# Ledger of designs, part 27: VH-VL binders against Putative glutamine--fructose-6-phosphate aminotransferase [isomerizing]

Target 1, 262 residues: Putative glutamine--fructose-6-phosphate aminotransferase [isomerizing], of Saccharomyces cerevisiae (a2p2r3)
Amino acid sequence: MCGIFGYCNFLIEKTRGEIIDTLIEGLQALEYKEYDSSGISIQGDELESLNIYKQTGKISSLKEEIDLYNLNKNLPFISHCGIAHTRRATHGGLRRANCHPHNSDPSNEFVVVHNGVITNFANLKALLMAKGYVFKSDTDTECIPKLYKHIYDTSIELGYNLDFHVLTNLVLKELEGSYGLLCTSSHFPDEVVAARKGSPLVIGVKGKTDMDVNFVEVEYLDQEEDYLKLNTQTKSSGNVLAAAPVKYNTCLRKSPPFVHNT
Short names: E, the ipSAE of ESMFold2; O, the ipSAE of OpenDDE; V2, 0.75 times the mean of E and O plus 0.25 times the DockQ between their complexes.

## First folded at step 9 (VH-VL)

Design K3 (from K1 with heavy chain T53Y; framework fv_becotatug; at its last look DockQ between E and O 0.37; V2 from the best seeds 0.00; counts 0 for: pae E 9.0 > 2)
Fold by ESMFold2, look of step 9:
Structure K3 (fold): chain C 262 residues (1-262), chain A 124 residues (1-124), chain B 107 residues (1-107)
Amino acid sequence: as target 1 above (262 residues)
Amino acid sequence: QVQLQESGPGLVKPSETLSLTCTVSGFSLSSYYVHWVRQAPGKGLEWLGYIYYSGSTRYNTPFTSRLTISVDTSKNQFSLKLSSVTAADTAVYYCAREYWIATGQGDYIYFDYWGQGTLVTVSS
Amino acid sequence: EIVLTQSPDFQSVTPKEKVTITCRASQSIGSSLHWYQQKPDQSPKLLIKYASYSFSGIPSRFSGSGSGTDFTLTINSLEAEDAATYYCHQSSSWPLTFGQGTKLEIK
């Protein structure tokens, strides 16, 4: 059993340190004893950059790994989406290359955390290797971000300008098996996509004040893949209407969720 | 082609040490764990332990005081020694390659290739 | 230690029949259960991984199902070559353990 967690802030300033702390706290809530790895992905210093920090061992080892980079933890982000993952040990053999998140390429154009088993990963790996992708890990998960990049690059070559959720649907159609996943991308810097099949997923939404609604309205589409649609307004008594402009592709079942903070 | 081959004496006297070698080919030792599994005549399979090429091991609890698993990476060989044997240790001994996959759901372990097995009889 | 209990211990079957073998775990193991076939005088051969996914090269008549504590191996249309002993194996917790085996014979 692995855990995935995501955290987004939108038009609510958070420092890099606060974002990292929130992701780590999310992992600690999911963490089983006998942990073998953990990792996060957050934006780098540049607007369209993503960095991955991951390490074998306990969460404290991940914190030490992050500290090696001497990051400016006071760097503010008015909007940010981060993802995180942890897993429990089944035996003593560990490789850092197998830690989540996994990337599409050295530039981290697509970054994924995933629970589940991609049953056609051998076929996908062979096809992607034939197209020039280099695999570094023993995981089935590594095929997902690489498939994202392949489909994205192909769409650009053909003159399409796909939304992140449309791109995600195209990727999911190629996957067989089970998954709960979160994907971020340098091409979609303020977005995270969440998807599930055969794994639970829970989403929390926190408003700006103690009186804000802290739960998102969720439409369960009763299909193999369930996608979330959000209510973009809040109504109180009188003539006051407000909109919370957040979009993501998320399903509802009990699983490690990402937290939406608007 | 992946191959595992057990070898060693077929007869061991009680209270002595059973010693077996598993010679492997067709795969990199740094990429896989090797396990030892035994099967008493007419009985089921019993997991004994594993080793990684670095020397890291894990033994099934009843065997921790008697079992030693080792590796010689220069010879592509894994070794098993079981001390103080009795008739209860009579079995076919297999070495098996672990397939370990670090899926997004967790690690899964199964044995994709097995040696042919070697019968060891403990008898005076 | 997780105990796997198979049923039946032995079954005599005719070709083309459907055969069902069960494996019950003493505690939940999710989908961390695998099935092996062992023909006489041979080493075990992996059939099913993750409770329900066939290993490479395994005939489609073999299928697995279940999660948690209760698992089944099904041979849809038995062939003479399927006479063997079948073992379930859990990889959820150390030590790794096997079921006691189910022997199938052809009538």
Scores: ipSAE 0.012, ipTM 0.498, lowest interface PAE 9.0, mean pLDDT 78
Fold by OpenDDE, look of step 9:
Structure K3 (fold): chain C 262 residues (1-262), chain A 124 residues (1-124), chain B 107 residues (1-107)
Amino acid sequence: as target 1 above (262 residues)
Amino acid sequence: QVQLQESGPGLVKPSETLSLTCTVSGFSLSSYYVHWVRQAPGKGLEWLGYIYYSGSTRYNTPFTSRLTISVDTSKNQFSLKLSSVTAADTAVYYCAREYWIATGQGDYIYFDYWGQGTLVTVSS
Amino acid sequence: EIVLTQSPDFQSVTPKEKVTITCRASQSIGSSLHWYQQKPDQSPKLLIKYASYSFSGIPSRFSGSGSGTDFTLTINSLEAEDAATYYCHQSSSWPLTFGQGTKLEIK
């Protein structure tokens, strides 16, 4: 089975190397059967940048791939969100393009790892292609980060500055099927959203104090009212994809306060 | 519009080779697998095998020794050859398009479009 | 191979009635079950994909449910045009297999 893993440190300094190791170790821990591809997304060297590293083969291949970029592994991060994925192909050929994470665009504005099936992928793909998005993989997952970008850009055009939470809810409303997914974005540094419908998702929180858990918010969107509120805001733009409302669980981790080390 | 159309002889003698062609249009071959499925008169559906545009094939185990599926990408045609036929091979033969997407829970696959089918009768 | 067993094999129903067809898998297939409709002298047509998702253009009276080993196709308010044989199909493992079919006749 494919697996997703996320690791976030908040107000705890970790080096890039430690973060990468943690993500890889997390994936290894999820290994039930041999996987044929893996990938990670971590923060780049620039503020609010995201890098993606992915490769077919074993985890060692991913490590080799990462090493090719000669990253400064000693770079410290006081706060960081990384996501990872392992995949096993069951029918088609192995292609790097089909490896997770998937991005919205070459700038990696939105990055997603996903377990599940987006059953309305064909429709979403058609709509997004009509909007100018180019698909490069044979995955249902690829529509998700592109949908994030589409909704985000549309919201900006309409004069709305949506938070990651609201944006995610809008995306999830358009998705049909089952999923466990993690999403990071350059627009929302030090944040990660986790969502699930059908697919299992486990969240672990470790803090120095009991108060540190306040950075994790779990939302259950079972209320029709919240959906309507979100839809009303997007209907004005005419660019909302028509999808049946589905029940989903969303977990959001808020950005830590900027500790200005003066 | 997605179209699949089977063609071939309606009658084959025992011990001979049954040859069929599936002509497809309205989609890119690189994004889909094409399957052969047959249905004996008054019976259910039996999966025979599939082919990808690259020539990659998979056959159902009972047919591995007799079945050959091939593709001509220049003509958008798929071919089925079934050797040493008997009366048990009398059936309507269908080619079907497989919708295929890689997912986090395995490959997402189903038959979204079928040809009209062609009846092949094995008789002396 | 995974064996799919449908129930019933045959059903005669009156228009506007609710019809339920079941499909049981010999082992768990998650949600990798699909439903096809085959009318006389026609090819199969996809109705439901992955247990519960309607294919494009399928009337709303058709619905699917189930997971694991037990699945159900429901026709809410049968129409005369629904006279056909219905097949379940699994794509969880090779070889691909079909149920034996359920023939629906309309009185």
Scores: ipSAE 0.398, ipTM 0.732, lowest interface PAE 1.0, mean pLDDT 87
ESMFold2 (binder alone), look of step 9: mean pLDDT 90; pTM 0.927

Design K4 (from K1 with light chain S32N; framework fv_becotatug; at its last look DockQ between E and O 0.64; V2 from the best seeds 0.00; counts 0 for: pae E 9.7 > 2)
Fold by OpenDDE, look of step 9:
Structure K4 (fold): chain C 262 residues (1-262), chain A 124 residues (1-124), chain B 107 residues (1-107)
Amino acid sequence: as target 1 above (262 residues)
Amino acid sequence: QVQLQESGPGLVKPSETLSLTCTVSGFSLSSYYVHWVRQAPGKGLEWLGYIYTSGSTRYNTPFTSRLTISVDTSKNQFSLKLSSVTAADTAVYYCAREYWIATGQGDYIYFDYWGQGTLVTVSS
Amino acid sequence: EIVLTQSPDFQSVTPKEKVTITCRASQSIGSNLHWYQQKPDQSPKLLIKYASYSFSGIPSRFSGSGSGTDFTLTINSLEAEDAATYYCHQSSSWPLTFGQGTKLEIK
């Protein structure tokens, strides 16, 4: 069984080192059996940049990999979203390319960790390859960030500036199968999208006070008409939607001060 | 179009080695495992083993001492050798392509394309 | 090894009827179950992958359901061309195994 973990701090200063440690600790907590690969994505040194670190082997190997980059671990972030993944391969050997997170392109515009199975991966891959996307892994997950980019770019070309949650909904409509996934993007700083279909996903929120715990659950209906309506809806500042079981997807934005997603 | 085709002798004597070839077309071998599955007359399907392009193999336990699967990438061919055959080895032998996906729930595999099969009879 | 047991072994049905075939695994295999159709003197053909997803080109009358240990293949309206033996297959653990098959005859 693979595991995904996300950590977000909003308006609470954390250092890069603390963030990395938290992500790694989260993965360790998910460990039922020995995993054969792990990876994380965190914000880079540049504004709106994402870095990916991944390695085969134990989590210790991932730590070693990260240390090779000589990152400034004391760099503070007031707001940050990171995602992490561990996997167990049972067939086909261990390849770094198959490790999560997966990206849309070398610039890491979209980064995804995923638990589940995309059953229409072959069709999606064929479509995306026809559009010029290059696949590097043997994972079903790889199509997800590329699909994000494709839909994003297309929307921009058409003159639409989609919200991350709307974009996610469009992506999810194209996916078949089961999944728990986390997605971050350089286009949407300080946001993380969580989506679930069949696979389990748990969201934890911690605030300075019990009253400061705010998160937004986003449910989208399959109707195309709803997409257009969502684009016109002004960001209503309405902070407090009660934690209902996430049926489809959740977009976490600048509202919760602390989020653990396991 | 994806195609697999088995070929080999239809008759083998007891104690001899059964040799079969699977010729594939319509896809790249770099991303696929090829499996051998057999079916005795009037019986179900029995998995024998697989090979990957790299030469990596896995055999079903009952056949580990007698079964050898190999690949020739230059010819797009896979081979099966089963030694010390008996009447119990009489079957239609299939090669099948595996679709493999590394997923968050593990590696998912199924056989999406099969050869037509070739009957091998073990008889004196 | 994981043992897959199908039920029934044999069924004779009339065209247009609904047919249900079950497959039980000796242990939980999640959704790692696939269904194949084998017509007389032909090779097996993939019908359903991952318990409930139809393979490309498969008629809509075929559907699959189940998870864990109990799985079902359903043919909603049987056609004459559906006369075949159906096999379930698990890919959850090595060695790969198949059910004993369900032979479907059409009256």
Scores: ipSAE 0.401, ipTM 0.721, lowest interface PAE 1.0, mean pLDDT 86
Fold by ESMFold2, look of step 9:
Structure K4 (fold): chain C 262 residues (1-262), chain A 124 residues (1-124), chain B 107 residues (1-107)
Amino acid sequence: as target 1 above (262 residues)
Amino acid sequence: QVQLQESGPGLVKPSETLSLTCTVSGFSLSSYYVHWVRQAPGKGLEWLGYIYTSGSTRYNTPFTSRLTISVDTSKNQFSLKLSSVTAADTAVYYCAREYWIATGQGDYIYFDYWGQGTLVTVSS
Amino acid sequence: EIVLTQSPDFQSVTPKEKVTITCRASQSIGSNLHWYQQKPDQSPKLLIKYASYSFSGIPSRFSGSGSGTDFTLTINSLEAEDAATYYCHQSSSWPLTFGQGTKLEIK
């Protein structure tokens, strides 16, 4: 049994310490008795960089791993997207390399947490290894961020400028099996992608006004899978309100224009 | 072509030690784990155990005190010893190749290839 | 230890019939359940992995469904060669366990 959790603050300042605490509290709320491993991904000190912290064992082991880096916990983020994962102990071969999140490359260009089983993993791994990708884990999940990077790099070489949700659609078309996943990327720092097949997804939103926002502005990718892109213009506090999953054919709020202030 | 073949005595006397060997071809025991599974006549399948490192084992609970599993990767041989056997240990013994993957949903193990099985009868 | 209980234990069936075999786990195992076919005097063969995904070379008439505690193997339009005993198998928790088996015979 595994749990995935995402936390986004948008235009509401949160410190790195607050973000880490929120991600860890989200994992603790999953109530697994015997944790096998846990991990988070957050932005680093450098603009648009992503860091991964993960460890086998209890949540306390993850906290110890994070403490080894002596992070500036007071560093503020006006907007941030973080992801987290935990799993129950099931097999005696666990090692840190098998913990989530998983990355595409040493620079963490794409970072993924995943529930489910990618049934064509062996074929995808063989393809990616032939393209020069190095696999460090025994997990099916590792193929996902590497496939993201392969398709992304290919698209750039061919002169395309894909949106993150379009890139995600191309990746999902290559996956067989079941999944619930969250993906972040240094190439799309204001965005997180959530996708699911065969597992529930709950999205909460909280406003800081007297009126709570109970709907999330989402962009559907026009597939039979229940996946979405979190809108960076949706105002959220550090607490995420529980809501029913937004599915295709449900109420849809307009996607905002993506205009940079530069 | 993946193949597994069990071999050993067909008859073992009560209180003695049952000893079986599984010889594999088409893959390496350095790359795959193999498990022992047995089936008493007219009964279902019962998982016995495996060795998953050069010194670490996992045995089904009733067999912890009697079962010894070993591997010789240079010979592609996987072995079982079951001590102090009784008539209840009469069964067809299979070796089965593990497919293991650590997924985002947990670890999955299934047996993609099986040996033909060898019947061992425990009788006086 | 996770107990897998199959139903029925035995079923006499006719060719072309749709056959349904169930497996119930004593606790939730997600999709961590696999199905095997064992023909008379043969070793088991993997049919379905991860509850619902066919193994390589398995005829399309075999399908699996379910998650959590309740799982189903379906043979859609039975063939004579499908006379066998069918086992479910979980790998969610140690020890690995099998269901007691479901024997199908041709009338």
Scores: ipSAE 0.006, ipTM 0.498, lowest interface PAE 9.7, mean pLDDT 78
ESMFold2 (binder alone), look of step 9: mean pLDDT 88; pTM 0.915

Design K5 (from T16 with heavy chain V102I S106Q, light chain S57Y T98W; framework fv_rosmantuzumab; at its last look DockQ between E and O 0.11; V2 from the best seeds 0.00; counts 0 for: pae O 7.3 > 2, placed apart)
Fold by ESMFold2, look of step 9:
Structure K5 (fold): chain C 262 residues (1-262), chain A 125 residues (1-125), chain B 111 residues (1-111)
Amino acid sequence: as target 1 above (262 residues)
Amino acid sequence: QVQLVQSGAEVKKPGASVKVSCKASGYTFTSYYIHWVRQAPGQGLEWIGYINPSGGSTGYNQKFKNRVTMTRDTSTSTAYMELSRLRSEDTAVYYCAREYWIATGQGDYIYFDYWGQGTTLTVSS
Amino acid sequence: DIQMTQSPSSLSASVGDRVTITCKASQSIDYSGSSYMNWYQQKPGKAPKLLIYAASYLQSGVPSRFSGSGSGTDFTLTISPVQAEDFATYYCQQSYSWPLTFGAGTKLELK
């Protein structure tokens, strides 16, 4: 019923227009004629800022929403991480507030797209409301970015400097149920984190630079779920087409095909 | 508090049309879809279609596609279902029902939380 | 269209019994680990009343003696223990795809 898509470029210049087009094309590949909402998150004009664009209806409604902002589509990015989501049309009373992406706070410090059901949502919501978080939607998804921010802020107060994947592991430990998610953050520019419990996840990596790349590291966060993070030994970069959590990299073998990694 | 009150029983001849009303109260009419479901004597439930009161968009069971029309009047908070070219097998109790939902990250669970009292339609010569 | 096959068509029980009603969908009504199945109760001359949504979640105000289980194509409604007010007809209903479809019903009668 729902699709999530992520797109990252690193050390290959892409304009905002090209990034939006790629995210929209990713949604169109996931969209069936019965979708009832779509959304994307991309960097804004300010350094490390994140913007969300989302709308009910078909992908054409999202395009119209984005066009209303008259964005500078020629703005270049040497590196960028974007995320996108679309939902199946199984809900007749869809509200824009329930569309993905969802944010942690008005500054969009953490932004999430999610498929699945968080079975302990009521408990998490009660905890986060007691901590002063304000919920604007009906969906269980909203607790995820807010939990990210709570754990992140707590870690900073205690003097820790967590990597994004470590922070993600701490968040996932508090979630019960099923999930496939992508998260971006103003605190971790150039990174997208994905996590899954259930459905298959596909990661595509593309580069235009000749390089010797012979392995990809996969990190598992928990025995009941798979968390994928790509690392490479190469210093070369490229356009990354993935639905998975990646730090920017391009990993294609120059000569022999990808033979090992089972 | 929430109520759906339907129009009274109807007796019609084959080939005629019927228009059943469903007046909503106790909630914001345009925020919830209205569905129509019928039940023939001694039979189970059969879904006919829905209307979105906001904007008036509809979806119909293909079994009824060329014979059913659903409309609404937002000023009176009333939904309507019209069934044309009636046949004896259209004899049934017709219910309106409000769609409710539980929002989740993978989509929404939907069900009918409030129902009208039913409108009995008899089609006979 | 997704056909919902309910069994048995009728069933007799005494107050205090445990009863189980089954519903089989003609194709899976699951997506990403969720099942799009509802159960309704209908008493004579009355509109249906929701008991369970998403195969296993109890609607607010419904007694805990009602429970639902199953996934994929096979679902069950269990009433334990049966009370006097539970003698009625029960319908399963899929909310996975259009058109929405119901089972033919299971009539629970006093023995």
Scores: ipSAE 0.050, ipTM 0.578, lowest interface PAE 6.6, mean pLDDT 79
Fold by OpenDDE, look of step 9:
Structure K5 (fold): chain C 262 residues (1-262), chain A 125 residues (1-125), chain B 111 residues (1-111)
Amino acid sequence: as target 1 above (262 residues)
Amino acid sequence: QVQLVQSGAEVKKPGASVKVSCKASGYTFTSYYIHWVRQAPGQGLEWIGYINPSGGSTGYNQKFKNRVTMTRDTSTSTAYMELSRLRSEDTAVYYCAREYWIATGQGDYIYFDYWGQGTTLTVSS
Amino acid sequence: DIQMTQSPSSLSASVGDRVTITCKASQSIDYSGSSYMNWYQQKPGKAPKLLIYAASYLQSGVPSRFSGSGSGTDFTLTISPVQAEDFATYYCQQSYSWPLTFGAGTKLELK
């Protein structure tokens, strides 16, 4: 059993320390049972950089892990998106590599936390490995950020500059199973995408005024039409598994206060 | 050659604490979990817990959760197990063991490929 | 916790014999076609030694006379033919879930 938590501030200054604390507190709030691993992803020192911190054990272990990097906790962010995850491994060994978040590559272009099961993981893994991706974990989640990168890179090669939500929809089309997930990317600063299929997702918005809620867009993927144009071009790269049309709920956020899925 | 060398035999009184060391060599210490397993005289094996030398995270058997503390010193590649509030039932040989794993895509096969020589603890009045 | 039950607790055999040791888990320790069972050998005064992992895979350096089989809840270690150095205690261990648990052991004695 896993829990995911996201926190975003938009045009409200928060320090790195405050952001980390908020993410950790969020994870603690999700704790209804004992978890054996936790992790977070936050913005690095550079605008287009993402850091990942994760560790097995208690939340204190995660804190210790973060402290090892001697981060400037007073660094202010006007806008920032962070994601967090807790996991209870009921099967197999506890490994740091199996902790969330998972990344697409060593540069952390795409970072994902996930609650659920990707049932076609084996196929996706095989495909991505054939493309040169190296898997470091035994989790089904690891294919998701790599798939993001694959589709993103392919789109760029084809001359398309896709929005994060469009990219996400393309990724989701290839995923089978049940999931709640959050994704951040260095390519899309100050954005987070949340998606769910068969898992609950709660979005909280806090603004100065009641009108500030307009930063959360919820998209229901009922319409196949917009993906067809992109799919015809991606077919030329031959490496995307055609998944059956599944109904996905995608929530797009530029500056949500927090999102969680238990 | 991978080796785990444990500290010597201990004799303790009930209520005391013991700290056993396990020095690792022949491999990268921080790359593998260290587990502790004990064996009472003439009995089977009982898993106590593990430590991740990288970061120091631990997992304990609930049976020992309030009495056992596992630590490590990365500079000396040494793992430690401390057991407090000792009882006569804690009399046993204590082993450290290295965990190895094989990735399957769904989970890890984990097993203990290298063991320390064992440390005998005797708890007596 | 998953309980591991070994049988028999002890057995006698001669060199050259075929022996079988059984281990039963209180619940299935299979996942996606894999079984999370290990077998160890322990000689007096020594630490356990890994023989088999994942129910049927022979650890490097272990003689081929050792074999593991089974799935779900029922597992078997087979030694054939038994050699003089094989007289020891054998333990099964599940690595499916925390806490890790061992069987009570099977002592193989010379007849």
Scores: ipSAE 0.018, ipTM 0.516, lowest interface PAE 7.3, mean pLDDT 84
ESMFold2 (binder alone), look of step 9: mean pLDDT 92; pTM 0.938

